# VHH binders against q9xw16, part 52

Target 1, 132 residues: q9xw16
Amino acid sequence: MSGWNAYIDTMTAAAPSIKRCAIVGAADGSVWARTEADNVFKASEEELKTFVALFNDVTQVPAKGADIEGVHYVVPRTEESLIFGKKENTGFFAVKTKSAVLIAVYEGPNEVAAQVRKAVESMQTYLNNAGY
Key: E = the ipSAE of ESMFold2; O = the ipSAE of OpenDDE; V2 = 0.75 times the mean of E and O plus 0.25 times the DockQ between their complexes.

## First folded at step 3 (VHH)

Design e30 (framework vhh_8ghr_2)
Fold by ESMFold2-Fast, scan of step 3:
Structure e30 (fold): chain B 132 residues (1-132), chain A 123 residues (1-123)
Amino acid sequence: as target 1 above (132 residues)
Amino acid sequence: EVQLVESGGGLVQPGGSLRLSCAASGFTFSSSYAIGWVRRAPGKGEELVARISGSGGYTSYADSVKGRFTISADISKNTAYLQMNSLRVEDTAVYYCARGWAPPLPGSSFDYWGQGTLVTVSS
């Protein structure tokens, strides 16, 4: 059983608008931890493998968009280690660390997106500083 | 060589407070380690109630204890603490201090555990 679940708990506590999230391996998209039960993160292993490969060249992502949990998101722009997208009232933020990719899916108005981004970026900073 | 020793448990009335201590030996608190407080009530499974990184910079709590419990670490004393306020009857359990990795590698868990300390919340 993965101890990474404690980090999922911290992100969801910091941003209650996160509906589902996961921590996956940056190299292969393997799931280290994800939200469960009523908030189960539903992405397939193949989808996650494809998703983490987007970080190999983020400049190509706005032309293609991104798929998470079978939902195609429009990605308006990217930053070096950040991919984010929106579809109607649903959105996501994904950040890459040295060893992991953190993915948070949220629902709600644009006002909650800033809180979600802050929670994910704070965790990214912590993990990078810890060598992950 | 690695040891974790809990203290501070006891009987307390509902609404009261207790402070648990976890004295570590055989390793030094650092960003590579985390300390968790795990409880087990009679007939229940284990619940991770609080976790702190060995550097003291990262904390997390179970929803059942948020706002009531505070985890902290004194790196100079190599000791972690759990301050328990506004105690409830359902907080009655044996509380274990455990060492883990911070952040944990995939598949990792707590590798060393203390003996446990009993906390009874009763009128």
Scores: ipSAE 0.017, ipTM 0.145, lowest interface PAE 7.5, mean pLDDT 84

Design e31 (framework vhh_8ghr_2)
Fold by ESMFold2-Fast, scan of step 3:
Structure e31 (fold): chain B 132 residues (1-132), chain A 123 residues (1-123)
Amino acid sequence: as target 1 above (132 residues)
Amino acid sequence: EVQLVESGGGLVQPGGSLRLSCAASGFTFSSSYAIGWVRRAPGKGEELVARISGSGGYTSYADSVKGRFTISADISKNTAYLQMNSLRVEDTAVYYCARDYTPPLPPYYMDVWGQGTLVTVSS
């Protein structure tokens, strides 16, 4: 097992509106930890490899969107280490650290999105400070 | 009850090697923890030199030690190691073993620290 599951639990406790999330390697999209059982994160290995490569040039992402769990999301804009998207009543936030990409999929209105973003960005800061 | 105890420090000449050990008691190396080695030299701040997940699945190193230091964990012995090769005078510091399980709170820190072990590299 992986000690990374503790960080998944921390994020979902901080933002209960997260439906599914994962921590993956920034270099290759390999899954370090993900939500399981009723909230299993369902992205394929190939999809995650493609997704983490988006962080190599985030400025190209708004023109084409992003795919997570076979769902195509509209990405309205990006920041250097942040990709976020929306598809009807679902959305995601993905942030890059030195070694990892954190992906959180949520469901709900914009008020819920703010809480999810805060949880993901807090974890991003923590992991960067820890050398990840 | 929960403790990390370092050993293996000492005096060594430049170019030499040392292996530090970090024995955990009161908790088990598992998927719930990460273990890091943090050093502090006189007059300098703390530097995280190496980190390993408690399950041994991921390692990371500071640029200052990459290629020279190797972190490992023996889950069955509940012990983490720092193998230090090609030691330099600037590696002289107190080395601490620390557990990362503190909820992410600004400012960020590790929640369980060992007492530290002194490594002196001099001719």
Scores: ipSAE 0.005, ipTM 0.172, lowest interface PAE 9.8, mean pLDDT 82

Design e32 (framework vhh_8ghr_2)
Fold by ESMFold2-Fast, scan of step 3:
Structure e32 (fold): chain B 132 residues (1-132), chain A 123 residues (1-123)
Amino acid sequence: as target 1 above (132 residues)
Amino acid sequence: EVQLVESGGGLVQPGGSLRLSCAASGFTFSSSYAIGWVRRAPGKGEELVARISGSGGYTSYADSVKGRFTISADISKNTAYLQMNSLRVEDTAVYYCARGHPPLPYSGELDYWGQGTLVTVSS
């Protein structure tokens, strides 16, 4: 069993409004773990490679937005290791650690988004402290 | 079939250097795995001395070996290395290469182990 799946389970338990999520390599976008079955995270290798490269200069992202699972998201602003976006009733939070990028796609209003952000930032802190 | 094969152990003088290799088959380092080096010494418990992610982007070390040991991986060869410098008598142990997963909130586990290679640091 993939040990990274336990981190997916932890994030989705902390924020049930996460519809799909993944943990990918920061250098190459390789999938370490993702939600599966009814909640399968549907991003191609090419899309994930492009997405993680956005963290090389997050200040450029608001001008172009970001694509996840073939959906184009408007990115209103970014922070040092955080990219987030919104499209109608869906949104995402993506955070970079030393070695990984955590991506969580959610559905719901801004109050729900705050819980999702907290869950991914808590995992970011945990993984950074573990050296990932 | 998952297999890890260690090589490079031997007898070395205190202050010397040694490089261990771990050749992996049956899985790829670029997947959801980490590689760890665990040692067991006579009369002592098991100690995880170094860990590297399968992507090669993350490394960690036990306090006892920080600054002296370096773990690395050649993803194209599916092989991990442990460079051991400034060796001490207390580094004498059987060194195992093991496949691991990231530290879990619930438990950290190493699921497949190599046969081990003996490192003796003695005058």
Scores: ipSAE 0.013, ipTM 0.201, lowest interface PAE 8.5, mean pLDDT 83

Design e33 (framework vhh_8ghr_2)
Fold by ESMFold2-Fast, scan of step 3:
Structure e33 (fold): chain B 132 residues (1-132), chain A 125 residues (1-125)
Amino acid sequence: as target 1 above (132 residues)
Amino acid sequence: EVQLVESGGGLVQPGGSLRLSCAASGFTFSSSYAIGWVRRAPGKGEELVARISGSGGYTSYADSVKGRFTISADISKNTAYLQMNSLRVEDTAVYYCARTGYPPPLPSGNAFDIWGQGTLVTVSS
C-alpha cells in the first residue's frame, strides 16, 4: 500500500512499453515503489546505490556504461539529470528529481523509446514541481 | 479544528540562524501526509524550500537552501521544524507551514490543503 505505486501506474499507462520501473531515493537508491509480480524490478539495493551515485557526475557515465538488474547498458551520452542506455531492442531512461531517481526499463524500437522518455520526463517535471 | 501554527520567525543578521516550528492540531502526522515549508517574498512567487514526510523517512530541499536548512519532525509532539543556518538577505520572506498528501496526489500536483498563518523572517543588519 504505497501511494508511490500510483506513480508507477501513471508512467506505465503513459508508456505501455515500459517493462519494469522504479522510483528510488536519490541519496541512497532506496526503493520507494517498483513494478511487481510478472514485471518485478529486480535491481538490488547495492546496485541501486551505485546507480544513483552516477548522477553525482554524469559526464563519466558514457565511458563505462551503466548496470541495471545485472544488465550492462551502453550509455551513448548523458544530459543534466538524465541517463539513458541502450542494448539492442531494450533500453532504459533514468531521471533525477530533487529527491528521487525514476528508472524505466523498456523494450521496443526508437518510437517506443521516445514515448518512454516523454513519460519519465513528464513525471520528473511533476515531482520537481511538487517538491520531490 | 484542523490547523498548523508557525512560530520562531524574527529579525536576524546575515550569517545568523533561526529555528521555525510548525505545530499541528486536529490531525496526526502519519505516512499519509507531508509537511512543507513554503516561502513568499514581496514581488516573488511561492518557493517550496523544504519538505518532510509524516513518517520522517523522506526529506527534500530547494537548491537555494541545500546545506543551510534542515527539516525535521517530532512525531510525539506532532511538530515539524525548519533549522535555518547561514541566513542570507535573500532568505527574507514570510514562511508558511503547509500540509499535503504523501505521496503528492495525482493529478493536482503540489496540493497543499492546510496552511499556517505564516511567520516573517527578516535577514538584515
Scores: ipSAE 0.017, ipTM 0.317, lowest interface PAE 5.8, mean pLDDT 85

Design e34 (framework vhh_8ghr_2; at its last look DockQ between E and O 0.06; V2 from the best seeds 0.00; counts 0 for: pae E 11.3 > 2, SAP .711 > .668, placed apart)
Fold by ESMFold2-Fast, scan of step 3:
Structure e34 (fold): chain B 132 residues (1-132), chain A 124 residues (1-124)
Amino acid sequence: as target 1 above (132 residues)
Amino acid sequence: EVQLVESGGGLVQPGGSLRLSCAASGFTFSSSYAIGWVRRAPGKGEELVARISGSGGYTSYADSVKGRFTISADISKNTAYLQMNSLRVEDTAVYYCARGYPPIPPTSYYFDYWGQGTLVTVSS
């Protein structure tokens, strides 16, 4: 668990507007690492298990939205390995790799969202290339 | 207490075979971890020989051992193996089992727990 924190640190350094972040198992939603203390990622085990299952059929997600940390987000559209959502001034990007799901919650305008997406997708590419 | 215990090292003749075992305790093999075999020969740096995901879903090998070595894991026994075939004198090294994660550039590996090491000597 502690070793996966290095990857969270890399993403938050690349996109300081990430407020909370987690890396979870794609198969079961088990937490590999998450932000803690003042930036604690608050999702329950049950919520994460439900969330990662959304990647089994992303085409259904825009009709229902997605729940993260007890907050319901509107999901305007999805891509094969990407779910993102917005609720007022907050949003998230979640990407699936071969064995993991990366979830980053941010606050700020569209320019900030673009930076967060870039950081998360860069990590997704890196982990996929590393066999994860 | 996280522990990795290697066994199976020894003296073997060139062209011979040897199987190393790595028994893990204090954690369960899962997709969140990798198990790697890293070797160090006298006067040389460390070389990542082989890596397997904890779930057994992904394997990778150093070019020096491709086609000769096979890494595997028995999830029910929480044990990883390195099957070493067609051994060469240059394979002589101390072999370490390690629990790890994807490599962090520019390094070729990132491990947080290591076994004690087991000596493999390939000599006639």
Scores: ipSAE 0.240, ipTM 0.584, lowest interface PAE 3.7, mean pLDDT 87
Fold by ESMFold2, look of step 4:
Structure e34 (fold): chain B 132 residues (1-132), chain A 124 residues (1-124)
Amino acid sequence: as target 1 above (132 residues)
Amino acid sequence: EVQLVESGGGLVQPGGSLRLSCAASGFTFSSSYAIGWVRRAPGKGEELVARISGSGGYTSYADSVKGRFTISADISKNTAYLQMNSLRVEDTAVYYCARGYPPIPPTSYYFDYWGQGTLVTVSS
């Protein structure tokens, strides 16, 4: 039996460098689930609405960067359904599914980033296959 | 087998408060479910008023009630609540408790079990 909070737990377990993450609606950025308590994902609704709209044309994102939780990230790489952001020793991966955007904020060097990307892309594939 | 039983409706003056309860049986509240309150006013369609994950971590509200209504869940009693403050005549409706899965965005929702509803009348 599955639930949105279980997917948060699955991603954080698969890549322990993930400090915060969320599943948000692709159409409007509404929060379906997020890390809570001491690691709450605290992006505003307005910020998330702007953020998910970046997937409407990912090719323009590297020139502008992206904001999450009030932090501005340089975006060195995008793909059709993926945005990668960096700031110093932190970063994020965001991937789009049919209905949602998965966002994982991590800390660590580039070697750690591969783990985070794999965790969110594995979940992206799972949710897409389930119709989400 | 799965049941949702609403209570707490009644007559209240504008500006008053009511607390609705939704007692669940046949399943336990968990993050796998969303619990929602949907209202239906005479001659109008349904409006999703509020929704909470079964674990209590995530909520959403219709713009018409934001800041006035609070949804909550008490897992130990397997019960969800809707605290309705600053009630207006326009809040008059039958309020239904419903169970579903975590949704796509708030403008789209899926509920598989519904209660019978409890009437809330706001009148001077």
Scores: ipSAE 0.000, ipTM 0.115, lowest interface PAE 11.3, mean pLDDT 82
Fold by OpenDDE, look of step 4:
Structure e34 (fold): chain B 132 residues (1-132), chain A 124 residues (1-124)
Amino acid sequence: as target 1 above (132 residues)
Amino acid sequence: EVQLVESGGGLVQPGGSLRLSCAASGFTFSSSYAIGWVRRAPGKGEELVARISGSGGYTSYADSVKGRFTISADISKNTAYLQMNSLRVEDTAVYYCARGYPPIPPTSYYFDYWGQGTLVTVSS
């Protein structure tokens, strides 16, 4: 538990559809903060290491999808610092900052995705401006 | 146990220079942290003077000290520094170093561990 939990709380408060969330190191996938208790983010260290490495070449991700918490997601497309995936009524948004990757897993119809994206991208912008 | 220990404070004339040091223990400088210098002057509130990311790649300064103060870090020594040049009487304060994170609203800064502080007195 660290001060980074405040950032988790900020994102989850901004988008109630977020079920689980994590902030990890962009270099190695180390967990800086995550949701806990009933909404524990369950990705392993090895899985996160693999996940953050996807940002080295996002153009290849749609072809193979992405795995988070042992769940395989279809990735329709990617952007330079954004990977998002879908599976049934769930999905995720992952954004890369200068030093971190923010991951938000959400549940709900496609209409809730916009609010989730806004929450993580707002945090992305904030952290980038702060040098993180 | 996380500890921060400041040193380098003292009495100096206006226009003079001082270099403060902050020796950290119980944790390692990394991109997940920030180190800040916060000062408290007599009759005034706290002011964040300077901040540096744990990797040392990003720095920020209060407008009141920009161009005069420089924050830096030696990761190999787990030590942060504040080089203070062109000191003014209004720079007189107790200077604290603190471990923290990027500022988060509504708080202007976010620190979880603080040093004991070191007194800097600028007087002719």
Scores: ipSAE 0.393, ipTM 0.730, lowest interface PAE 1.4, mean pLDDT 93
ESMFold2 (binder alone), look of step 4: mean pLDDT 79; pTM 0.810

Design e35 (framework vhh_8ghr_2)
Fold by ESMFold2-Fast, scan of step 3:
Structure e35 (fold): chain B 132 residues (1-132), chain A 123 residues (1-123)
Amino acid sequence: as target 1 above (132 residues)
Amino acid sequence: EVQLVESGGGLVQPGGSLRLSCAASGFTFSSSYAIGWVRRAPGKGEELVARISGSGGYTSYADSVKGRFTISADISKNTAYLQMNSLRVEDTAVYYCARSPTPPLYPGYFDLWGQGTLVTVSS
């Protein structure tokens, strides 16, 4: 709960172009922490359960895309533990750790996308090293 | 009394195997908890080497042990296991069985710990 918010704060401080983000359980999509108030991450429990299941076989994702917060994103390609997508001027990066999935939604050009990816992957490395 | 009791530690040669057991009493394995094996070697911090959901359906491993260690749970016996194969000198540590609420409050949070069991890997 509140302890996981520190990791949300770390990612948003590292990449201010992140508009909304969450840390969810890899097994079930349960929310461990998410941005709130003006930046509330709005995905439903059912949507998150569906989304984390995409990591069971990321190679299938580019053919169908991915839905986050009721928005359908085009997924151009995936990597083993990374799904990313674009919808006009918005995008997301989602990375799987040992026990969690980190989801960051951002707005802006390719320059800010690179910064968001770096922030999310840095947190992925940290959590993996912590056993999560 | 709510407790975790470990067994199976000892001295083993490099390349050998050991199986650690973690018997739970005073609570039942369920989706509300995960069980982890945490090790601590002299001069190092704690490392979560393996984790299993209380339902037994989901496992995860530290990169340092992936492919060599296997965590499992026997729900009917209320016991978790860590099968350690291809042991290395750097696996020498005190191994703790620990319970984590699901979701955890933060990475590395455990609300119940076993007493620890020493695993020494030397020639």
Scores: ipSAE 0.015, ipTM 0.382, lowest interface PAE 6.6, mean pLDDT 87

Design e4 (framework vhh_8ghr_2)
Fold by ESMFold2-Fast, scan of step 3:
Structure e4 (fold): chain B 132 residues (1-132), chain A 123 residues (1-123)
Amino acid sequence: as target 1 above (132 residues)
Amino acid sequence: EVQLVESGGGLVQPGGSLRLSCAASGFTFSSSYAIGWVRRAPGKGEELVARISGSGGWTSYADSVKGRFTISADISKNTAYLQMNSLRVEDTAVYYCARGYSPPLPPGQFDYWGQGTLVTVSS
């Protein structure tokens, strides 16, 4: 395995409200790194393959929602490389880079969402600049 | 306009100490950025010696300086510091302050650089 776990550690340090996160391949949803142990990111291979395919046409996502870790999220809108959603007190931000999709699941009130989004978008910029 | 301005370099004897400062303008220290100190020594290539997140939440060091150098940031002053203790002749270099993305910083992932400050360790 590559040093991709260092990027997971980086994101969770930047936004402690992130409960679980993963970096997966944009083409197939293969896991490059994810949170483990008490914060294990629980998505199946089949679910991740389906999820990354949503980035092929993000405009369809608000009508259908998105499933992460067996939880169905309402997706209010999307941006070109960003899908986000919420379900009660939980939410997620997912961004696509050239080769990867970053997924961060957080828990808490709306005021923590901004920090999580910032951490995910900062990592997206970093990875794109690094050629990923 | 983004600027990084180094100060604090000079001539010191082996075993001495120096503190370098890097004053940033045109951006705010935040979770989006990291500050690194990169040196270029005579006869050597560039070496990333220390990094700190703009929030101050993490630091990292090259093996050559661990235990001797300490990087810190004063977010209220938008200034990063490199405290250099137990200086050796081989620490002689031009030291550059650089802004990168937070974190980690591969070589060449800095987008703005200071002018550099010369540190000479000699008897």
Scores: ipSAE 0.005, ipTM 0.131, lowest interface PAE 10.0, mean pLDDT 83

Design e5 (framework vhh_8ghr_2; at its last look DockQ between E and O 0.33; V2 from the best seeds 0.00; counts 0 for: pae E 9.0 > 2)
Fold by ESMFold2, look of step 4:
Structure e5 (fold): chain B 132 residues (1-132), chain A 123 residues (1-123)
Amino acid sequence: as target 1 above (132 residues)
Amino acid sequence: EVQLVESGGGLVQPGGSLRLSCAASGFTFSSSYAIGWVRRAPGKGEELVARISGSGGPTSYADSVKGRFTISADISKNTAYLQMNSLRVEDTAVYYCARGYSPPLPPGQFDYWGQGTLVTVSS
């Protein structure tokens, strides 16, 4: 709780196009931290449990897409620890660490997506190196 | 006043073992804090060799020490430890204990540092 909110602040500062983001437990989708106030990340516990389970086999995700915050995204690309979702002019990047999944929802064209991906992957590296 | 005091350094032959201690005061080990061991050897710069979150939370190690070093913590003594086994000449350095937050803050990992304890590994 205490240090996890600082990670939310760091990601949103590094990529201003991130509109909402969260850090959730990889095993159960429980929320460790999220954007609050005007940009509350609003995903149900049940939805997050389903979402993090996608990382059990990312190769199946492009065929079905992914839901977060009640929004269905097409998933054009996955990697072993990364899911990229798109819907119109919005999208998300989600990355898995040893213990957590980082989710960043953004708005903007593909050029903005690279900035968002860099922000979440930098944090993924930090958390993995710290044992999370 | 937050203080970290290292102890347990010294001279040891290759293949030997040492246990370093980091006694903390001015704060209590909790899930919000992490303790790291950082070493500085001449010509190599600093290297984070081990890190532990909370009293028994996640640990991590530099590749150079994996399988040889073990970090641990004892909340009742407010102390972190670094067990160093199978020591090599290349492990010679000043070892610093440092405090940071349990999830690291990207601008800086550590906000308080000890004065360091010298470990010398030589024949």
Scores: ipSAE 0.012, ipTM 0.167, lowest interface PAE 9.0, mean pLDDT 84
Fold by ESMFold2-Fast, scan of step 3:
Structure e5 (fold): chain B 132 residues (1-132), chain A 123 residues (1-123)
Amino acid sequence: as target 1 above (132 residues)
Amino acid sequence: EVQLVESGGGLVQPGGSLRLSCAASGFTFSSSYAIGWVRRAPGKGEELVARISGSGGPTSYADSVKGRFTISADISKNTAYLQMNSLRVEDTAVYYCARGYSPPLPPGQFDYWGQGTLVTVSS
């Protein structure tokens, strides 16, 4: 059914450097919506289940890094509901809401990373305020 | 064919309690559906105050009502409830029962709505 894809579109419009993104369930990593076709978000069900579980204790993540779409990212630090990582010119921001985890993979320098973070955090605030 | 019918609204004093009921027909409660209670005060936007899986399982609440409101579902009766305790003047609104899917429909997007029931918290 249409619906959550509109929120994917909103995030990608707000930050054009987002290459791929998804909205997944916080409890199980089930995909609610993701980018498709040439920019398909490729994470497996098992990888997403493992990834959302990282939010149970984000303080442990910098020691291990994080895997998204089979790519290992260095996580320099975390915040309460935010995990972000870097691998050369590529990176991601992931934020947890009450019911969801938003994941955005981007390419570009630090200037575009700031724009991506803002887009993801704005959506996080919106969804939390809406009870998600 | 799908219908949601609310009942239980009314006038109550601050600190009082009300229980709202939402009787559903035209579909069966299951894990594929969610039931939400959405309220709207005159001239204001909609607020999702509580949500429950159609399986009667996981629940969620808006911060404004957490600890005061309890949502529940009776699967055998195809009916959802909202128990509202410690009511405040700010809880005055029309309360709507709405159906969504699991995964949930986006905020503000439910596919079927009840007629609404008025809750007035005054004096």
Scores: ipSAE 0.020, ipTM 0.350, lowest interface PAE 4.8, mean pLDDT 86
Fold by OpenDDE, look of step 4:
Structure e5 (fold): chain B 132 residues (1-132), chain A 123 residues (1-123)
Amino acid sequence: as target 1 above (132 residues)
Amino acid sequence: EVQLVESGGGLVQPGGSLRLSCAASGFTFSSSYAIGWVRRAPGKGEELVARISGSGGPTSYADSVKGRFTISADISKNTAYLQMNSLRVEDTAVYYCARGYSPPLPPGQFDYWGQGTLVTVSS
């Protein structure tokens, strides 16, 4: 187990509605850590490569949406380092750091989204301050 | 098994110097790790004194020791050091070396600790 798994555990502990979570390289979508066991993050390397590339031009993402784990999400809006999507009672938050992309897939009503966002953005800030 | 063993502590007069050593085993110094010196003074909480990358790279220091203490690492010996100069009475504490990750491991910075070595600065 790498030290990056501890970051996964920190995010999932901070937001119980997170079902699956991953930390991937911003450059190539390589998986640094992910939830496993009963909550395996299942995105393929090819899919993640495509996903992280969305951050190269986030302005185009709302028009076409985003795919994670073979699921298509509607993306209402984006920010420079933030992409979030929705599908029924599920959604995701993805934030970009200097070197990584943090992805959290959650399940629940809209009210849980705020806690999920806070969890991933807190980690984003932490990693940025650490130089990652 | 990961182990960290401190040495070099003792009694010294104000203005004196000490050099602490931290011999690490069970893992190899690399850029994935960091070594920190953390001290605990009587009646006070823990204070991160200094930190160095396991590659022997960038260092950081608490403001209270900046300019007086120097952290270093000998990769070939898998050992970290803390050179303490111009010691003050307020530097009296148990000094621990600890292993962390780069980047730091949430929620704390370190996952393994040595047994600690006592540094007493007294006239």
Scores: ipSAE 0.028, ipTM 0.410, lowest interface PAE 2.8, mean pLDDT 92
ESMFold2 (binder alone), look of step 4: mean pLDDT 81; pTM 0.819

Design e6 (framework vhh_8ghr_2)
Fold by ESMFold2-Fast, scan of step 3:
Structure e6 (fold): chain B 132 residues (1-132), chain A 123 residues (1-123)
Amino acid sequence: as target 1 above (132 residues)
Amino acid sequence: EVQLVESGGGLVQPGGSLRLSCAASGFTFSSSYAIGWVRRAPGKGEELVARISGSGGLTSYADSVKGRFTISADISKNTAYLQMNSLRVEDTAVYYCARGYSPPLPPGQFDYWGQGTLVTVSS
């Protein structure tokens, strides 16, 4: 990809429970970088376009849930720039920056979810401070 | 022969305003490109202060300049601008205009850079 893979690597190193991860454009869901090979993030372009549009009004998301990689997640609540969901032993955190949406899919209990959230929010802060 | 040429730098007093211009040649502003303003102050690393999509639709700003700086583009003139208001001593730096792509290159990674223009904010 366009060199953004280093940012994927930073997040996965900070939170090893992240199984799949992507950085996509906030306006259109276009993929800037994603995990590959055995950890390939496999959301379609159409699904990502739909997903990033959820950030236009996050308050509607808990009533409907969210779909990532063809998997439906229950979204318990949202914050202005944060959507997170759960499905059994899996979950995701997605955060919006000025220009991007970071999506991390993880596996494990609630204790590891906190580490994943911290990794994603740290990258969100870094990218916002860098003007992205 | 891609070129980006900055102008408008100079000496200004704290609280003053300055407008930088970036004239592009050898390519056309389009949805495939982004233009960024990156500054380098003595003893500090690079900071991307503002970014605009080549189509002019999306802008973003570093927290250090948000509310004070405004980036814009005149696509017909192939020129980008950085309007700097409420200038502070810590805004003293060489300001570079740089071209990126969409999707954007990582922070600080652009494929063509201007020569830079010095902005000095002092009494």
Scores: ipSAE 0.019, ipTM 0.347, lowest interface PAE 5.4, mean pLDDT 85

